# Miniprotein binders against Uncharacterized lipoprotein syc1174_c: the designs that were tried, part 31

Target 1, 342 residues: Uncharacterized lipoprotein syc1174_c, of Synechococcus sp. (p08452)
Amino acid sequence: CAVGGYAGDALPLARAIASVSDRLITHPNVMNGASLYWPLPNVAYVEGYALDRFAAGDWQLQPVHCNRIGLLLDAAIEPELRIRHQQVAEAAQATLGLSVTAAVITDAPLGVTLRQADSGSTWGTIDRPDSLLRAADQLLKAGCEAIAVIARFPDDPGAIALQDYRQGQGVDPLAGAEAVISHLIVREFQVPCAHAPALQPLPLDASISPRSAAEELGHTFLPCVLAGLSRAPRYRSATESIAESIRPESVDVVIAPETAIGGPGILHWAARGIPILAVAENRSTLDLRPVDLGVPVQHLQTHLEAVGWLAAYKAGLDPAALSPGDRRLSYLNHSVQQATSG
Key: E = the ipSAE of ESMFold2; O = the ipSAE of OpenDDE; V2 = 0.75 times the mean of E and O plus 0.25 times the DockQ between their complexes.

## First folded at step 23 (miniprotein)

Design NG6 (from NF3 with E71D E82M; at its last look DockQ between E and O 0.66; V2 from the best seeds 0.75)
Fold by OpenDDE base, look of step 23:
Structure NG6 (fold): chain B 342 residues (1-342), chain A 88 residues (1-88)
Amino acid sequence: as target 1 above (342 residues)
Amino acid sequence: EESLEELKKLAEEIAKKLAEELAKELGVKVEVEVFVRGDRIFILIYVTVDGKRKLYFIVVVADDPEKLAEDIKMFIEEMLKMLKEELE
């Protein structure tokens, strides 16, 4: 079993890792390609808070055949835009055979605002977080097992940041708020949750980055969210007796960006003695010193190396055997002095 | 270099202190939550006014402790400004 902690545009990587793993546990952002999705039967779609609770040993993951998905719609969404999201959900039922069993509109506008600081930090507000929680509670009481949230986001979250993101140079300014929204639901209710923002259609930009182009192919990110949630494992307390559950002890390898190695989730895996693959592919982070986790960390330069490492490991090989150079046996009690004189 | 966990703890300390000061100044209830996702620190500040809870959040890339402290301070100052404008 492998755990991946990657950022948003990593669907090809997830596919590669999944092909050389019995199971991949990964965050929604890795699988979410807006209107583009690829169903992977051995991927567990797990929200970030749930991943941390899993790593800590507080939660276990229950594989499911399917989830009944509740659609949670922000009251701030305009009627026409709401109809588009409803049509996507109905299409997902009809065409994909997904179970979207109920919908609710929040009792008040969620009031999402976003700003970017000069430092590059993103900040914002949710005016009515309790309205979000009440809506989720209604869906869960109606028998939903996973929550798809659609919040109305500002159409112009700072023109520069959005433009930079569309050019593949910036950070998604929405990703922070999305993570907060899903976090609120998962923390409160212990259920699978993912978010798709409601935005007005953007003008056609022929210069859009191929990495961001999937976001312009449809009216919403909802298709990939529904696909992910439909088979997302449910979250159970570690003390519950659940047949065929995924437990932390079944995790063989953790893969994370080099920049994320010092995070709480990785520290929990390190404390369990799980091998960690740190991948340095993000050019912006070359200046981070290796964090000593007290356990061996494999520092890799590319995701391709990580896939190769996993393939070797699955084959029962020491991945270091694929590296150039002769490995000599080191004796603990004998100084190999003499053999160079012949 | 400070670990991401150390930066998280620093962020939590700074945010709690500044939020408590804000709470005293405005006479409001404040709750602070800090978590990490990837290389980012999330700071959530829940403000309760007249029984209504509002969430303020900041997402910071954890690269430098001084920059982190400055970003949190700026964020709290903006929150204070916004809250004062909402209470008038």
Scores: ipSAE 0.775, ipTM 0.927, lowest interface PAE 0.4, mean pLDDT 84
Fold by ESMFold2, look of step 23:
Structure NG6 (fold): chain B 342 residues (1-342), chain A 88 residues (1-88)
Amino acid sequence: as target 1 above (342 residues)
Amino acid sequence: EESLEELKKLAEEIAKKLAEELAKELGVKVEVEVFVRGDRIFILIYVTVDGKRKLYFIVVVADDPEKLAEDIKMFIEEMLKMLKEELE
């Protein structure tokens, strides 16, 4: 999913939603903010492939106290940059109490490339996806329960898009490739996974957007990934009997951008008959038209309205009562309605 | 007018057709995966040459079937160029 595209934007929203929810299930892109991370006890950090399987009813989520995290480092990472990531992991153990129990360097450079098409679509390659998978397998055999992938990304992927993103415009040009990498791991091994790109430090920019600056403050993008993976729920088959499982049937509300409403995941939620809040505020650059789902979708202008909706719902109120306008009773007895409308 | 689900189905049809044509032209094995994440369409194409697998991907920004098809065709053409250079 592509909620916000900025760590600072997404994190305040996630905190607000979490404060009015028993539990929030969300994607790493919503929660990640480099050096400005913030653990939230009732948030389940779930990779996109796993979210799809959960929505479809194929998987359930098992909450955990702590995952043993394995570091998967791309062989292409330069020695100095690799040492920096090692130091972050060791610091996370020392200062946050996280469990980072093994590290592996891939047996070949992964060869991540990124390009931007004239249409604005991004595309690229991963030269050695099987090297990635072999490294993940080693970590799992060593007893790791979640995988943090650090792949070497090009320092100038789609320079125009990166410059726009640094100035607070557009979307993160790296997010697609990161989603592909985590997708490969979760699809193959069914374990929590998130990605932190290895990049050379970006040059100082006096005019950088404050929200983009949040991602550039640290030496690496790894700390928030480790914090998120530490308590990420494990992915289990829906057919297993698990005492404290989070099941799709326990989801009360789905919040999504209006541009994403027609996607397969949302269609699964719509078929279950739960409220779907469609928010226009962070509309994608794609001008997609909402589809007729055959079920009601609550269209909201802002994320603040979504938070208000949840607060009313949690309080046992009908959220519609907070909106202007009259709510008239409809009698099931037609003759009574006719008498009262005279 | 087109939904994400309609565009995803179209992308899958076009990508599979063009990737199969590429596989026949170059004598390589190809596998296609298409999925939606948020409001974006992901197209992953695995190419295997002599037992070594490489992944090509595109994250599509399209708002109608014609632009979607143009993006996929351009992507396949770029893949062809890269693979021909590698095989030479």
Scores: ipSAE 0.789, ipTM 0.930, lowest interface PAE 0.4, mean pLDDT 80
ESMFold2 (binder alone), look of step 23: mean pLDDT 76; pTM 0.695

## First folded at step 24 (miniprotein)

Design NH1 (from NE3 with G38D D39G; at its last look DockQ between E and O 0.89; V2 from the best seeds 0.79)
Fold by OpenDDE base, look of step 24:
Structure NH1 (fold): chain B 342 residues (1-342), chain A 88 residues (1-88)
Amino acid sequence: as target 1 above (342 residues)
Amino acid sequence: EESLEELKKLAEEIAKKLAEELAKELGVKVEVEVFVRDGRIFILIYVTVDGKRKLYFIVVVADDPEKLAEEIKMFIEELLKELKEELE
């Protein structure tokens, strides 16, 4: 059974789901715990655009033993901070046995800017997106199979939003720009890509939320990105004949936040008749009411319920058998009352 | 109740229209891309000035058509202002 997952910041959840699944297909954000990573052998690390193309049936996922990773560094990164990222990549080769085969510095600063609107929307710019794409092209021409991007982000994208996030409140102000950067590369080149922001170290804050603490344990997010990319499936056209590829037809269940229900990716799964589990616990700030997808959606309150549902399903049970309530057999051709009078 | 797909389509229509107006006013090339991820709508506007392409984006957290339209409008108005200042 393959499970598709659209969970955020949920490495413990990914571990739980992976334990009750043959395979988990999930976004990098689920697996990225900054300096904390946990390699799972049955997890496919797949970028969001690639997940949508997979759901649509345009792409298939090719499992790999390993990828040659290219390191793409923003020219805006200060020399000392660049050396720290290089040391992480070198340590990943030496200690983890990962293949980081080439590095490129962009020909111009990428020029990432961020601001938050009063509505909670995130605005941003990338000054030189073509410089990003040129650097990726160089790495791919050098034989890289996956791209790790390090862009220089503002150290203070908004004091309040960053402070709230460090207190375990709000949304990661960087997450939008990170998603855009990885999207640009995957859309253009059809290769695995993930991003780690280059930031100056924040001052020590003893009040930091345990959820955000992993981000402050190291100088960079690069270790988890490299670990994920090292075994990320490659993206191939659905028309290609690839042995042991993952196809949409192999997906048995999709798990998504309730707020993601009705998105294009979920609509593709619904159109395929795949069971969808909508989980309410990670309600983003979107109060989207349940959309009728034209297929049965199971609404669950917690991630624990989703894990329980998957465990029952894997065991060959109707998961509703674990819920309280009596289910009576319904006859199609006669009422139950007529069977007791004979 | 509008689906996230319906909101995406609306965002595409509004963003393309406003970006075309911006492009005509400033005499620049504009390309618009819209996608959905994790329940959020991403609007990407590529502006090409003198052969240089710059990306502007908004990640919208709006849950209704009216708020969505307002957010996109405010974003494009601010973009128009910034581009005018850069072209002067």
Scores: ipSAE 0.769, ipTM 0.927, lowest interface PAE 0.4, mean pLDDT 84
Fold by ESMFold2, look of step 24:
Structure NH1 (fold): chain B 342 residues (1-342), chain A 88 residues (1-88)
Amino acid sequence: as target 1 above (342 residues)
Amino acid sequence: EESLEELKKLAEEIAKKLAEELAKELGVKVEVEVFVRDGRIFILIYVTVDGKRKLYFIVVVADDPEKLAEEIKMFIEELLKELKEELE
């Protein structure tokens, strides 16, 4: 059984959901970006492109005990910063028991640039996407089964947007480019992939958001990426015969932000008749109204309600029984009124 | 009013049309990909010059068709300016 989450960087929520489910399938943005990593053994780390393929029924997921992880390092990374990332990877092997079996430096700087438009949209470039792909191919040919990408990002992409994010407002200016990078790798090679940006440490700021502080505590963003990739399930075509695979038919519940309900992945889950919990508490720069897609969706106000819903469901209860109000029976029979006088 | 899937399809239509016009004006090869992630629309434009591919992308925050179209037009106009300078 699997539960798909689209809750963002919410490690406490992921732990709560995992405690009331057999397995949680989620993508890197839920788990990534925190130096305060806490292992969640029943969580499956699935990149967004792969999650869409899984929802569509094109891919199945093969659970693994341990992936051989390859490091893909941007040539643009300064030598001192590269040493920090190398040391983190070696420390992860020594202290977490992870398998990091190869590293490759790209044959050209990737040239990641970012800026934010006045509208709040993020614009960006990757000068050498094929250098990224060639490096990934080398790691796969060397026997790696999952790829951690470390690309050199600009240190101050839109300083106003970065300050707003550090104060708990707006969106992470880096997240879009990270998603693009992992998307390219998974689409091309069908392997687990996640990204950790290479940045110089930010100046101390006593007033930053606690979530932003969790991301800034370490010299790198790499440890949680490696931990997540270590047990990330492998992506297989749905037509392959694989014992003990996770198939979309085994998914019992989908939890997503209300703003994401109209997306292509959610439509596939709805077509299967799987309960979909739409949570309004998730904040996004999109303010889309709920749309009647002709499918059943449970609209919830808070993530706590979603956890309670799932707990009742796992207990074999109808979660609606936890809601206030009485439920009345509706008869399907045509009424037969007997007119008698006796 | 519009679902993310409807906005994604609109973005694909607009981005492909405008990117093809850009490709004709500059004499370059262009490829477009659009996807939705985390409730946002991603538009990827690959431009190939002299056998080397470069990727330009926008992560759009627009939540209605008119703003979405305007964002895409502005993005491609800026891309056209940058490419003209690079091709010189």
Scores: ipSAE 0.757, ipTM 0.923, lowest interface PAE 0.5, mean pLDDT 78
ESMFold2 (binder alone), look of step 24: mean pLDDT 79; pTM 0.731

Design NH2 (from NE3 with V61E; at its last read DockQ between E and O 0.67; V2 from the best seeds 0.77)
Fold by ESMFold2, last read:
Structure NH2 (fold): chain B 342 residues (1-342), chain A 88 residues (1-88)
Amino acid sequence: as target 1 above (342 residues)
Amino acid sequence: EESLEELKKLAEEIAKKLAEELAKELGVKVEVEVFVRGDRIFILIYVTVDGKRKLYFIVVEADDPEKLAEEIKMFIEELLKELKEELE
């Protein structure tokens, strides 16, 4: 259940789903990507590697009241941008009550580069992944429990892809590298992690989509990352005995884009017999995947239908009752007349 | 139609084979990792030269095993070219 897209595109959806759920476990891209903040107390922010381990039954999730967050800053960040990120973290403490307890600058520039090989394909490099990992280790040894990574990204990572994204089309050209960076940290250290890119401000453009504008309102992308990490559950081995943990057996419903249904995480959920709501993804590229997995999947056209489905489910109703049409009985007795459409 | 899990396994096989051929040709150490996020396949190749490790990656959306294989081949061929020039 991973989402690539506009900053804030999923926040109204996450808020709606949270209102009809006891708890929502969701990927960072659903919650982050905008400077705008809205508190969602029953949402568990879980990075993609950890979400895969949770779905597989390898990890359990330990809810927390507040994480001590460490800032991991790329040495390549210009001094003025670095100070801006420090100011955001200090402001988040003052105005949101978040705990940001340490910061480190990597011992070498990370060297993030990106280029577009084909439509939808991104080639990239991280010159010094071990500098990233060493900085993360320092934060953890200082007592931090979650890591916000701020890496210097190219300001112009693909003019066509960036222009399309700003106009409400296509995918975030940075999302792949951001996912790689957080993946490296979570795989190595088993701690909550999210990424906020360090970029120079984009030129003013009165015609950009409102969702893209949300990303451009602040000097940084860091505030929502910190908010999400503050309450992100900690990742623990499934073999540990932890009271009141969130285990995969506690998941009642999984919501995913139709294009993601064949992924290893979704297959684990399907094998558990969990209802899978496959929602059509409204993408400019129409990246839908017609895949027959041999598992029961509820296909929905819009996320609004998913919210309705959840509301009915939580109320103890059969969500099929919300669909138009009559539900006819089929007799198991062959001597009884079968229902027929009239 | 192949599932993302089946495509991931194919990507692992192809990427490991081609990266190991690259490692043998250049005398460098390589490591490969493949994972899926959403409907995207991530292929990570770590290359160690003189004790320094660098990460190269490609993010692919592909429903077609032949397209996936071609994307990986092109990526590793370009990586080989870049590394040959760097080691010179």
Scores: ipSAE 0.805, ipTM 0.939, lowest interface PAE 0.4, mean pLDDT 79
Fold by OpenDDE base, look of step 24:
Structure NH2 (fold): chain B 342 residues (1-342), chain A 88 residues (1-88)
Amino acid sequence: as target 1 above (342 residues)
Amino acid sequence: EESLEELKKLAEEIAKKLAEELAKELGVKVEVEVFVRGDRIFILIYVTVDGKRKLYFIVVEADDPEKLAEEIKMFIEELLKELKEELE
């Protein structure tokens, strides 16, 4: 049983799902706990573009023992901060036994900028996207199999948005730009890629949310990125003959937030007749727009319900047997004669 | 009520149209890419000036077509302004 999952900052959820699944296929953001990493042997770490190509049936996932990771560093990173990232990579080799085989500094500063629009939308720029791609090409030509990108991000992308996020409110203002950076690499080169932002250390704030605290424990997000990439499945064309590859036909269930079920990736799974669990995350179902996918969707209120559903499914049960209510047998060719209690 | 896929298609149509207008006005090459991650629409605009490609992007949590269209318009208008200032 393979489970596809689209979730944010949900390492506890990923651990729960992984415990009741043969395999979990999920996005890096689910597994990235900054300085906090928890190894899950049955989790496939797959970038968002690759997940869409997998769902579409264009790509298959090749499980690996390990990847040779290339470290791609933005030229905009200050020398001291660059040394800190190098030390993390060296420590990951020495302590975790990871294979970080090469490093490249971009030939120009990537020039990442971020701002929040008055509408709440995040706007950004990458000044030198071709410099990013050239650096990745060099690493791949050197025999790297996965790319860890470290771009220099603004230290203050918007004081209010950053402060709100540190208080466990709003959305990570960096997450959009991170998704763009990883997308550029995966789209161009068809290799596992994840991003860790290079930021100056924030001042100590005793009031930070426990949800955001993991991000402030270290100098970089690189440890969790390297751990994820070290065992990330490689992306191969669906037409290639690969032993023990993961194909979309092996996916038994898809889990997504209720707000995301109308997305292209989910539509591909729906078209395949795969069960979809839509999780409301304690949002009022009254505020959720019904999306008709042309297939039955299980609407659940909590992640705990999703884990329960998966546990029942894995046990060979109809999950509805755990829900309150009587199920009567319906005859196709006979009217249900109410057995008159004589 | 429009699905994320329908909103993505709408965003792509609007962004391509406005980017083509911008490209004609400024005499630059523009490429548009739109994708969805989670509940967010990503609109990427690649602008090539003097052989250098720069990426501009907007990430929208849009559930309404009118709001989405307005946000894209505002983004392109601001991009047009910034590019005019850079080309002067």
Scores: ipSAE 0.813, ipTM 0.942, lowest interface PAE 0.4, mean pLDDT 86
ESMFold2, look of step 24: ipSAE 0.792; ipTM 0.934
ESMFold2 (binder alone), look of step 24: mean pLDDT 79; pTM 0.734
ESMFold2, fold request of step 25: ipSAE 0.795, 0.777, 0.799; ipTM 0.940, 0.933, 0.941
ESMFold2 (binder alone), fold request of step 25: mean pLDDT 79, 79, 79; pTM 0.741, 0.738, 0.736
OpenDDE base, fold request of step 25: ipSAE 0.794, 0.787, 0.790; ipTM 0.941, 0.939, 0.940
ESMFold2, last read: ipSAE 0.799, 0.804; ipTM 0.936, 0.941
ESMFold2 (binder alone), last read: mean pLDDT 79, 79, 79; pTM 0.739, 0.739, 0.739
OpenDDE base, last read: ipSAE 0.789, 0.788, 0.796; ipTM 0.939, 0.939, 0.942

Design NH3 (from NE3 with G38D D39G V61E; at its last fold request DockQ between E and O 0.66; V2 from the best seeds 0.75)
Fold by OpenDDE base, look of step 24:
Structure NH3 (fold): chain B 342 residues (1-342), chain A 88 residues (1-88)
Amino acid sequence: as target 1 above (342 residues)
Amino acid sequence: EESLEELKKLAEEIAKKLAEELAKELGVKVEVEVFVRDGRIFILIYVTVDGKRKLYFIVVEADDPEKLAEEIKMFIEELLKELKEELE
């Protein structure tokens, strides 16, 4: 049983799902706990564009023992901060036994900028996207099999948005730009890629949310990125003959936030007749417009319900047997004669 | 009620149209890419000036077509302004 998962900052959820699944396929944001990493042997770390190509049936996932990771560093990173990232990579080799085989500094500053629009939308720029791609090409030509990108981000992308996020409110203001950076590499080169932002250390704030605290424990997010990439499946064309590859036909269930229902990736799974669990995450379902996918979707309120559903499914049960209510047998060719209690 | 896929298609149509207008006005090359992730629409606009490609992007949490269209228009208008200032 393979489970596809789309979830944000949900390492506890990933651990729970992985415990009741043969395999979990999920994107980096689920597994990235900044300085906190938890190894899950049955989790496939797959970037979002690759997940969509997998769902579409264009790509297949090749499990690996390990990847040779290339470190891609933005030229905009200050020398001291660059040394800290290098030390993390060296420590990951020495302590974790990871293979970080090469490093490249971009030929120009990537020039990442971020701002929030009055509407709440995030706007950004990458000044030198071709410099990013050239650096990745160099690493791949050197025999790297996965790319860890470290771009220099603004230290203050918006004081209010950053403060709200540190208080466990709102959305990560960096998440959009991170997704764009990894997307550019995966789209161009068809290789595993994840991003860790280079930021100056924030001042100590005793009031930070426990959800955001993991991000402030270290100098960089690079440890969890390297750990994820070290065992990330490689992306291959669906037409290639690969032993023990993961194909979309092996996916038994898809879990996604209710807000992600109706996206292209989910539509591909729906078209395959795969069960979809939509999780509201304690949001009012009243505000969520039902998206008709042309297939039955299980709408669940909590992640705990999703884990329970998966546990029942794995046990060979109809998950509805764990829900309150009587299920009567319906005859296709006979009217249900109420057995008159004589 | 429009699905995320329908909203994505709408975003592609609007962004391509407005980017083409911007390209004609400024005499630059533009390329538009739109994708959906985690319920958000990502609109990427690549602008090439003097052989240098720069990426501008917007990430929209839109569930309404009218709101989405307005967000894209505002983004392109601001981009047009910034590019005019850079080309002067």
Scores: ipSAE 0.793, ipTM 0.939, lowest interface PAE 0.4, mean pLDDT 85
Fold by ESMFold2, look of step 24:
Structure NH3 (fold): chain B 342 residues (1-342), chain A 88 residues (1-88)
Amino acid sequence: as target 1 above (342 residues)
Amino acid sequence: EESLEELKKLAEEIAKKLAEELAKELGVKVEVEVFVRDGRIFILIYVTVDGKRKLYFIVVEADDPEKLAEEIKMFIEELLKELKEELE
């Protein structure tokens, strides 16, 4: 039984869901550096563009034992920082048994820039997206099956937004650009891809949230990116005849934040009639109104309720039976009336 | 409120229209891509000048259609200003 979902960076949630699922399919912003200390063998990393193609039925997923990973380094990375990332990749290979078989430096600096508008939207640039794509192509021609991108990001892309995020507020200011980079690679080459930004360690701050601190503990995010890519399933066209593939029809449940429910991927799952669990967490039921998908969506207040839902479903129960209210029969016969219990 | 898919389609329409106007004004080639991820709308604009392609993007929170249109307009107006300075 496979479970798909769109979720933020929440390793404890992924562990809980995985414990009540045969397989969990998720994308990279759920994983963090702590995952290296607690492996999740039934979790399959799938990049966001690829997950959308899977949901649409355009792609199928082929499980693998071990991908040959290519390391793609931005020419803009300073020599000392580049050596650090090389050392981390070699250490991850030596200590985790990963296969990092080639590395390339882009033929020009990628020129990643970021700024934040007053509205909270992120504006950004990549000066040389074709340099990124050419480097990826070189790795694939060398036989790599998955690509880890290390791009030089601004160290302080928005002091106010970064300060808010470190205090447990707002969204990771780098996540947008990371998603763009992996999107470009997966769209162009149809291979697993994840990004680890190259930036200097952030200053110490005694008041940062524990979740933000976990992201800052490592010098880079590269080891967990490599771990995720090592067993990331390969993306295949849905028209290919291959054995032992994961197809969208095998997905039993989709879990997503309520804010993501109307997206194209979720609409594809809804059209298939698959149960969709929309999790509000930290919100009242009345703060957000569900968007009409044309298919029932189960609205839950917390991720704990989603885990309970899955546990009941796996046990062969109707999860509604765990709710305190009674369910009443609906007669198809006219003129049948039953007293309401209170 | 509008679904993310409906907002994505609106963003595609607005961004393509305004980027085409920018392309005609500056004499450059543009290409637009829009996708949704994690409840946010990503609008990518490729600008090609003398065979060299550069990517500009905005990541917008899922808002109502009026705010979405305003954010795209502001982004493309600033892009037009920056590109005029670079081309001069």
Scores: ipSAE 0.785, ipTM 0.934, lowest interface PAE 0.4, mean pLDDT 78
ESMFold2 (binder alone), look of step 24: mean pLDDT 79; pTM 0.736
ESMFold2, fold request of step 25: ipSAE 0.773, 0.779, 0.775; ipTM 0.931, 0.935, 0.932
ESMFold2 (binder alone), fold request of step 25: mean pLDDT 80, 80, 80; pTM 0.748, 0.747, 0.749
OpenDDE base, fold request of step 25: ipSAE 0.777, 0.767, 0.775; ipTM 0.937, 0.935, 0.937

